# VH-VL binders against q8vl04: the designs that were tried, part 10

Target 1, 152 residues: q8vl04
Amino acid sequence: MKKQERQRYIKRLLSSNEIERQEDFVKLLRAEDIDVTQATISRDIKDMQLVKVPSATGGYHYSMPVQKQMDTEKKLKRTLKDAYVSYATQDKFVLIKVLPGNGPALATLIEAMHYDEIFGTLGDDAHVLIICKSLAMTLELQQKIQRLLSDH

## First folded at step 4 (VH-VL)

Design q6 (framework fv_recibokibart)
Fold by ESMFold2-Fast, scan of step 4:
Structure q6 (fold): chain C 152 residues (1-152), chain A 122 residues (1-122), chain B 108 residues (1-108)
Amino acid sequence: as target 1 above (152 residues)
Amino acid sequence: QVQLVQSGAEVKKPGASVKVSCKASGYTFTGYWMHWAKQAPGQGLEWIGLINPNSGGTYYNQKFQGRVTMTRDTSISTAYMELSRLRSDDTAVYYCARSGYSRGLYWYFDLWGQGTLVTVSS
Amino acid sequence: QIVLTQSPGTLSLSPGERATLSCRASQSVSSSYLHWYQQKPGQAPRLWIYGASSRATGIPDRFSGSGSGTDFTLTISRLEPEDFATYYCQQYDSYPLTFGQGTKLEIK
């Protein structure tokens, strides 16, 4: 498995699971037939700068760093301001149209925000299609995007 | 003084190309998108496309796709629109106009160039 | 593409009268992306009303905009001589961006 694919999987695990120990990553990845070592996960945690944050149950779990999230949000705001063309919503879909060459970058930034409303995000050259978990969540995501556009 | 100044009138033969310039002053050139619009004699306005001066990224109206090219030179705060394979129905005043972001989502053309008359005749 | 239809094409009125200009869209347009421009012969268009109802800087309060969905209106409460011009509605909701064909206000 390539490093980028593995780290994308790790991000997905973090959104769906409260992972407390490095060995939990190894176990979950191996259950999906992804052969990985403790050393590999240790390097991924450092590379992604994962931090331990308090859990509602009183323990700690791994999460994306606050500073990386702030930096990602700033990049997202800049990219939206520079490349935004229009957007439309339909049921659980949000389609953002951007200037050509900017779709994949915007999709990556939106994914990196880890919005709870998002089921999945797809980008082509000039479009980003966001699939939300429900109609209500589409409206909430729309509000978040509008706030990002309005902050400039 | 915030303004857009366009190049002078052009007379071209069918099949030729024309390149119109739009020089921005009084604001941050890379902070706004630059659009181009066509207005044939006695007719309304038709949107041609836009360029993001910061990235150089462009988006063209399909009607003009394949014949229009938009570029910019950030060192002199100037945008360019080149229209190729000119036809008589390309005779029009061409306008540049800036759009950008405002508080809320009111995206609009708040600043326009004076227009450039392009005449295509044999 | 979204087609904007303005009516009437020409509106002949006298100074002091009220003018009502209509702009109808072929599909729903968010009011935030519906704008009006004034153009006089030999001049570039000028932003007049943005976001369906907000007056641009320097535009007199006799001008007002309203509407939502597919039906938008520009109203001039008491025409002044300088108001006689062509008015265009425009949508920035989807690409390609489109303008209406214009309503020409002329002196009766």
Scores: ipSAE 0.000, ipTM 0.514, lowest interface PAE 14.5, mean pLDDT 85

Design q7 (framework fv_recibokibart)
Fold by ESMFold2-Fast, scan of step 4:
Structure q7 (fold): chain C 152 residues (1-152), chain A 122 residues (1-122), chain B 108 residues (1-108)
Amino acid sequence: as target 1 above (152 residues)
Amino acid sequence: QVQLVQSGAEVKKPGASVKVSCKASGYTFTGYWMHWAKQAPGQGLEWIGWINPNSGYTYYNQKFQGRVTMTRDTSISTAYMELSRLRSDDTAVYYCARSGYSYGLYWYFDLWGQGTLVTVSS
Amino acid sequence: QIVLTQSPGTLSLSPGERATLSCRASQSVSSSYLHWYQQKPGQAPRLWIYGASSRATGIPDRFSGSGSGTDFTLTISRLEPEDFATYYCQQYGSYPLTFGQGTKLEIK
């Protein structure tokens, strides 16, 4: 597995799990047949600049750094404002139409936000298809997109 | 048949606001985007922004951001553009135009209003 | 923003002649999103060529569009009196949407 692919998987794990210790990363990755050592994870944590933040129930868990999250959100808002054409929804699907050349970049930024509502995203040249976990979550994502577009 | 009809010419003083209307007929108003463009006397066209009549979402050219507001009324198939804090260099013909759709191409202006002359003078 | 530069600014020709109008973009534009409009004095612009090369409905076959990247051309093979007008190129590839300054085609 390439380092970059492994780090993408680590980001996904952080979205779905409260991970308190480096050993938990090792266990979760090995459960998916990804061979890693504690030393490998320690390097990934440093490279990705992961931080420990307080959990709602007390204690701490790993998270993406706040600055990196804010940078991603700023890029998303900018790209969406610059390239947005329209969006439509159907059941669990949100289809965002964008100016050509912007689909893959927008899909990557949306994925990087780690929205709980999203099952997955796909981008082609001028479209981003977002697959949501449920109909209710599709409606919540619609509201988030509307807020991003309405921020002056 | 298929038409965009704009409101009549307006004369305003500097600092005033103007609101131009664009009434659609002969097609599904909510099925197409409505854009606005400015053409100063003897000059070319300048894009101002768009409104999606279905959702009400708007996007404005940065040059006009803070001075332009686009709205619509779906019950009468009419789009509006309001420009505030008018200056002499706002004197222009303002056009509404819809984003056309054909054969998978979404973004060209196949239908235009006749234009509204706005004159800003003291 | 993408600046579209049209040349020449004015082109004086006689009916029956060939006209070639240029539109150059400051950065690459997908041909699918470059369009041409014709405008006569006192009238709204009218869609003429879309997607760099597709004629709009009712546009005579003497008009052709071509180009890709940063260089686009509108060609009129044999000018007729009704063709004398101002032609604008326009891009819908990135915000803000922009138009060229126009090429005025006038009778010699």
Scores: ipSAE 0.006, ipTM 0.511, lowest interface PAE 13.2, mean pLDDT 85

Design q8 (framework fv_recibokibart)
Fold by ESMFold2-Fast, scan of step 4:
Structure q8 (fold): chain C 152 residues (1-152), chain A 122 residues (1-122), chain B 108 residues (1-108)
Amino acid sequence: as target 1 above (152 residues)
Amino acid sequence: QVQLVQSGAEVKKPGASVKVSCKASGYTFTGYWMHWAKQAPGQGLEWIGWINPNSGGTYYNQKFQGRVTMTRDTSISTAYMELSRLRSDDTAVYYCARSGYSYGLYWYFDLWGQGTLVTVSS
Amino acid sequence: QIVLTQSPGTLSLSPGERATLSCRASQSVSSSYLHWYQQKPGQAPRLWIYGASSRATGIPDRFSGSGSGTDFTLTISRLEPEDFATYYCQQYGSWPLTFGQGTKLEIK
């Protein structure tokens, strides 16, 4: 599994699980047949700047830094506003057209948001094609992108 | 200045086709989606579909799928809706309306054409 | 598809009165995707309220929208003669885009 794919999965695990120890990441990833070592997870934790935050139950669990979460959304919002050309949807597809040279950057930022609605994302020089898991999820993704574009 | 102007009323026989035009002026035609809606006499509005004037991409409501075709001509800022195999229940006023996507709050229609009455009678 | 049911079908009131128009969705709709239109006989609909609560440009402040989930309301605090028209709600929280059947506001 490539580093960015693995780190995307780690972010998803954090959103639905309270993970207290590095070995818990290894167990959850291996349950999905993703071959990782504790050394690999330790490096991912450092690379992603994951922190331990207090939980309501009196312990600690891993979380994304609040600042990094905000930075990703702000970058996405800025990139959309600066490079946006057009937006179209059809069934489970969302096609975003941007100024040339901005497609791959936009695709990376969308991927970094870890939207549950997304099956896969393809970017070329001036386009980002997003394939959603269902028609209903395409509508939810539209809502999220629309809010980013309408924020002042 | 900013307006959508539709073609005039049409009277058609069952089985015929009708093509309604919608000419945009006062704004960037390719910057907004164009939608079409049907309003039968004394009834409410029913959404037919949209066309993206920039790409030519379309999406149709399943109820009209197979009978409706939407096109556009960017050189004259005009959108078209063709409805084929006309039936008596296609008698209605047809509206074009724009929706934005560059400013957010998609899926509301801030500008409407005046409507085109299509009457289907034998 | 999401069905929007408006009530009452017809509302008979006098100028100066308060009007409350309801729009109920068959399933939950984000307020961002619930809009209201005004239509007078022989005319195209006009955008009146978007995103459940935001007045369109030029719409008087006596009009207000509210609601979330499945229940949305359009309120006119003090009816003027020009307010008597048919009002439609519209959603795009789910495909296909749908309109309510309309509430006709008529002079009593």
Scores: ipSAE 0.000, ipTM 0.491, lowest interface PAE 14.2, mean pLDDT 82

Design q9 (framework fv_recibokibart)
Fold by ESMFold2-Fast, scan of step 4:
Structure q9 (fold): chain C 152 residues (1-152), chain A 122 residues (1-122), chain B 108 residues (1-108)
Amino acid sequence: as target 1 above (152 residues)
Amino acid sequence: QVQLVQSGAEVKKPGASVKVSCKASGYTFTGYWMHWAKQAPGQGLEWIGYINPNSGGTYYNQKFQGRVTMTRDTSISTAYMELSRLRSDDTAVYYCARSGYSYGLYWYFDLWGQGTLVTVSS
Amino acid sequence: QIVLTQSPGTLSLSPGERATLSCRASQSVSSSYLHWYQQKPGQAPRLWIYGASSRATGIPDRFSGSGSGTDFTLTISRLEPEDFATYYCQQYDSYPLTFGQGTKLEIK
């Protein structure tokens, strides 16, 4: 597996798991039959500048650095505001209409935010379909999108 | 008791296939990965690959890729390794061995089968 | 693939002597994933040392493992007759998993 693909997977693991040690990354990746070593993960942690933050249950877990999170959010805000046309919600779906050519890029940025509300995201040329885990989470995500659009 | 019991010795002709079984008992079969290793007469150990009994996912050493197939039957806690298109240099004792995947602590072979001698001769 | 080179290939010693077995990796291996197995003729290998330095259950304290990076050592402080066997190092750090060629410890 290429470095960029592996690091993207690591980001996804961080959004759904509280990972306390480097060995936990190796365990989770190998359980998916992804060939990695602890040395490789040590380099990835350094490259991605992962930090340890306090857990609600006590102790610490790995997380994306605050600066990287803020940079991604800023890029998402700008891209969304520049390309946004409209949105609609239905049950657990959020459908965002954007200017042609912007769907895939926006979908990628939304994925990079690692929102807990999201089951999956698909982008075509002019639309981004977000599938949420529940109706309540769809409403939460709708509020987040509205805040991103109104924040300047 | 916790053990791995392999099938008995086999004698095959070149070009044939052999299927070796490894029956687990005394532990949760789907909680550990099952590996296979080859040991030619008077030589060292060579890793062939593994199967994840929970998912059925496999990984094979490229040296054996295309000739080895690993499967399992969770209803009888048994793993299988089939080696096809046998050659004389496939004559060896084949071992199954389990490993965990919880942290680095369990990624070692703490339990081995007794071995199955496969002889390939004309 | 990571190549593990064990030396010497054969080590001839008498009971009571100290044995030092070397395992060198072609690239760095995390200590957590370097293990040693003992094998006697006609028997399956048996886990002896795991994580470079941890003795497996039931292994006498005369056995010790050490090392990091590319250089690992198995030491037997005072050989007993039952210690004469072949010892293999093995890495679980990178696929394909690999074993050293073994060091045969034999009576002089």
Scores: ipSAE 0.000, ipTM 0.474, lowest interface PAE 21.6, mean pLDDT 84

Design s1 (framework fv_gimsilumab)
Fold by ESMFold2-Fast, scan of step 4:
Structure s1 (fold): chain C 152 residues (1-152), chain A 125 residues (1-125), chain B 107 residues (1-107)
Amino acid sequence: as target 1 above (152 residues)
Amino acid sequence: EVQLVESGGGLVQPGGSLRLSCAASGFTFSSYWMHWLRQVPGKGPVWVSRINSDGSYTYYADSVRGRFTISRDNANNTLFLQMNSLRADDTALYFCARDSPYYDYVWGSYYFDYWGQGTPVTVSS
Amino acid sequence: EIVLTQSPVTLSVSPGERVTLSCRASQSVSSNLAWYQQKLGQGPRLLIYGASTRATDIPARFSGSGSETEFTLTISSLQSEDFAVYYCQQYNNWPLTFGQGTKLEIK
């Protein structure tokens, strides 16, 4: 598997799992038939500058660096302000409509935020579909998006 | 074990203010979303406001937005509802309620596993 | 907003009987529906969430079923302590809404 593709998958695992140890990455990736060694994952962690942060449930887990997350949030906020049209929610889904040409960029920024509420994000030219882990998490994500839009 | 006790209700004139409190015990208060709901005798409950675990997110029913403020003091396990510009149709029994358990993987599912006894608020001249 | 309609408004029954209460949603709420019991002078008590999952410490005689727009709460063998008002609540769409209630009273 290409390095960039593997690292993209690692970002996905971080958004969906609280990963405490390097061997947990190896187990999760191998479960998806992705051949990796702990040495490979160790290098990926360094390349991506992943850090261990306290989890709300106790212990520690791997996460994207805070500085990069703050930069990403500012970009997300700007993109939403510039291109936002509307949004709707349905069960575990949030559908954001944007001006044409902005969907893929918005989807990438949302994915880069590593919101714990998100199971997955899909973007086309003018829409972003966000699939949340539960209805309650969809409502929490709505509040985060509304806060970004209100900019106070 | 889990207890929620509301206080601060009473009789108030239209345009007046009241501050409701909810004292929580028997669980880790700082880990839960908390809500205020109200109920007119003989009718179903109506959702009023919610606040997340650390107080950074608050949300309100359209009928109370701009007049009510929800807040919490995690150090003292207390939830508050500041009610301003009260109207006759705000008259109700006010409940605080706990959102689903944080440990539950459907955390924050917006059903209420524990409620208080309620504190009555009457707005009349 | 989603309107929940409960039926009947009042149901007169005797202890030992099987009781079925209905809740109908104006739009699909998937399985995101809860049931509460409220006795005079008390706050509501959670019975069922996720349409069919019993809450902690709720007796096995209470069961929930249904999905989308049609839901039922069943009490398999009514006890004297079960006479109360029952409310359904949806948490699929904002704002959160409750039904008008079904009052269970002695025949």
Scores: ipSAE 0.000, ipTM 0.481, lowest interface PAE 17.4, mean pLDDT 82

Design s10 (framework fv_gimsilumab)
Fold by ESMFold2-Fast, scan of step 4:
Structure s10 (fold): chain C 152 residues (1-152), chain A 122 residues (1-122), chain B 107 residues (1-107)
Amino acid sequence: as target 1 above (152 residues)
Amino acid sequence: EVQLVESGGGLVQPGGSLRLSCAASGFTFSSYWMHWLRQVPGKGPVWVSRINSDGSSTTYADSVRGRFTISRDNANNTLFLQMNSLRADDTALYFCARDAGYSSGLYYFDYWGQGTPVTVSS
Amino acid sequence: EIVLTQSPVTLSVSPGERVTLSCRASQSVSSYLAWYQQKLGQGPRLLIYGASTRATDIPARFSGSGSETEFTLTISSLQSEDFAVYYCQQYYTWPLTFGQGTKLEIK
């Protein structure tokens, strides 16, 4: 597995799991049949500049640096505002129509935000389909998208 | 039986602050999303804010964002709403309500409190 | 925002009568519609959710029907404790909205 691909997977793990120790990364990756070592994960943590933040239950867990999250959000806001045409929702689905050529870029940025509401995101040339975990999560995501569009 | 009892309402001047409390009993409080809603007499309720089961996620209506803060104390089965920079149009009866979902948000409300009145006037 | 319009605004009825309350949505809300009963000095009480599912401990005389934009709450035989204001609520899309209410009062 290439370094870049592995690090993208690590970002995904952080969005859906509270990871307290480096060995937990190794365990989770190996559960997905990805063979990594403690040394490899230690290097990835340093390269990605992961930080430990307090957990609600006490202790700490790993998280992406706030600055990288803010940079991604800024790119998402800019791309969404520039390319946005319309959107519609249906139960667990949010379908965003964008100017041609912008779908894949927007889908990638939405994926990079690691929103808890999202089960999965697919983009074609002019559309982004977001599959939410539930109707309630679709409502949360709609509100989030509206804020991104209306922010000054 | 499920009970929700609000308190902390009162008369306050524009720009002032109030902290509302909601005492919950009769259910496992830490397993439910909780909401605040408000109602002007003679009109329907208006949704204000929600908090998830462990308090790690909150969402607000556009009209109150940046001024109100929802929080919870699961050890003492209490929900809070800190209201800052109050405006005349925040005047309403404030209700806490339990989300109908178990450890999830369904956004319809199976139990409500009796309400606590908030009046913002000079 | 989805606007919910309830009709009638006020209905004067006698115990024993069949009562039908309407809620119309400006756009489809599928089946994501709840009904509440509110008495003076009390918070709302959930009656129906998912357009037609009766909530816990709600008497069988209450029933809900409808889908998309047209919804009805029916009370098959009105009892004295049923005089109250009734609200519909959609939870299909943001922002969450409630109807303006229908008041049932004694004839």
Scores: ipSAE 0.230, ipTM 0.671, lowest interface PAE 4.1, mean pLDDT 88

Design s11 (framework fv_gimsilumab)
Fold by ESMFold2-Fast, scan of step 4:
Structure s11 (fold): chain C 152 residues (1-152), chain A 122 residues (1-122), chain B 107 residues (1-107)
Amino acid sequence: as target 1 above (152 residues)
Amino acid sequence: EVQLVESGGGLVQPGGSLRLSCAASGFTFSSYWMHWLRQVPGKGPVWVSRINSDGSSTTYADSVRGRFTISRDNANNTLFLQMNSLRADDTALYFCARDSYYGSGSYYFDYWGQGTPVTVSS
Amino acid sequence: EIVLTQSPVTLSVSPGERVTLSCRASQSVSSNLAWYQQKLGQGPRLLIYGASTRATDIPARFSGSGSETEFTLTISSLQSEDFAVYYCQQYYSWPLTFGQGTKLEIK
């Protein structure tokens, strides 16, 4: 597995799990058949500049630094505004139409946001298909998209 | 039985502020998403804002974003709406409402309060 | 945004009559439609959700039907306590929208 792919999995784990220790990353990644050592994870934590923040249940957990989260959101806003054509919804699906050549890049940025509403995201040349966890989560995602597109 | 009681409405001048409260009883308040909606007499309700069970996530209608803040106090079973920079078109009866799903959002509302009137005079 | 149009705007009826209220959506909302009853001085009361499922403690005389863009609320035998304004609401697409209401008045 390449470093970037492994670090993407780490970001995904952070969005769905409250991870308190480096050992927890190793266990969760190995459960997905990703062979890593604690030394590798320690290096990834430094590279990604992960920080420990207070947990609602008590204690601390790892999180992405606020600055990198803000940078990703800014890039997503710019990419959406520049390439957006329309979107449509169907049950749990949100289909975003974009200018040709922009689908995969937008899909990657949406994945990088780690929205809790999303089950999965697929991009082709001119479309991004987002599969939401429920119909209510589709409403939440629609609101996020509209907010990203709005003048503020 | 489930009860929601709003308070804090009144008459204010444009640019003023009000803080609405909603006292909840008869259910485990901390397990439900909560919403604020408003209604002009003779018209249908309009959704204003939502807060999830633990208060970590909030969303707002475009017309109130940046001016209104929804919050909750789970220890005292109370929902709040802080309204700043009030405008004439914010005049309405304000309702708190419980989301119909336990622990998540459905965006349809199984219990509502009686409403508290907010009038923003010219 | 999805516009919900209710018809009729007002309906004058007598107790015991069968009443049918309509709600049309400008775009499909699948089955994600709720119906509410609102009496003067009160907040709305949820009657139906998912187009056809009765909410808790709602009398059997209330029933909902329809899908996509055409929805109906039926009261099989109108009671005196049923005179109120009725609203439909979609929760399929953002932003959330409600119909303008149908007022049931005593004939």
Scores: ipSAE 0.013, ipTM 0.589, lowest interface PAE 7.5, mean pLDDT 87

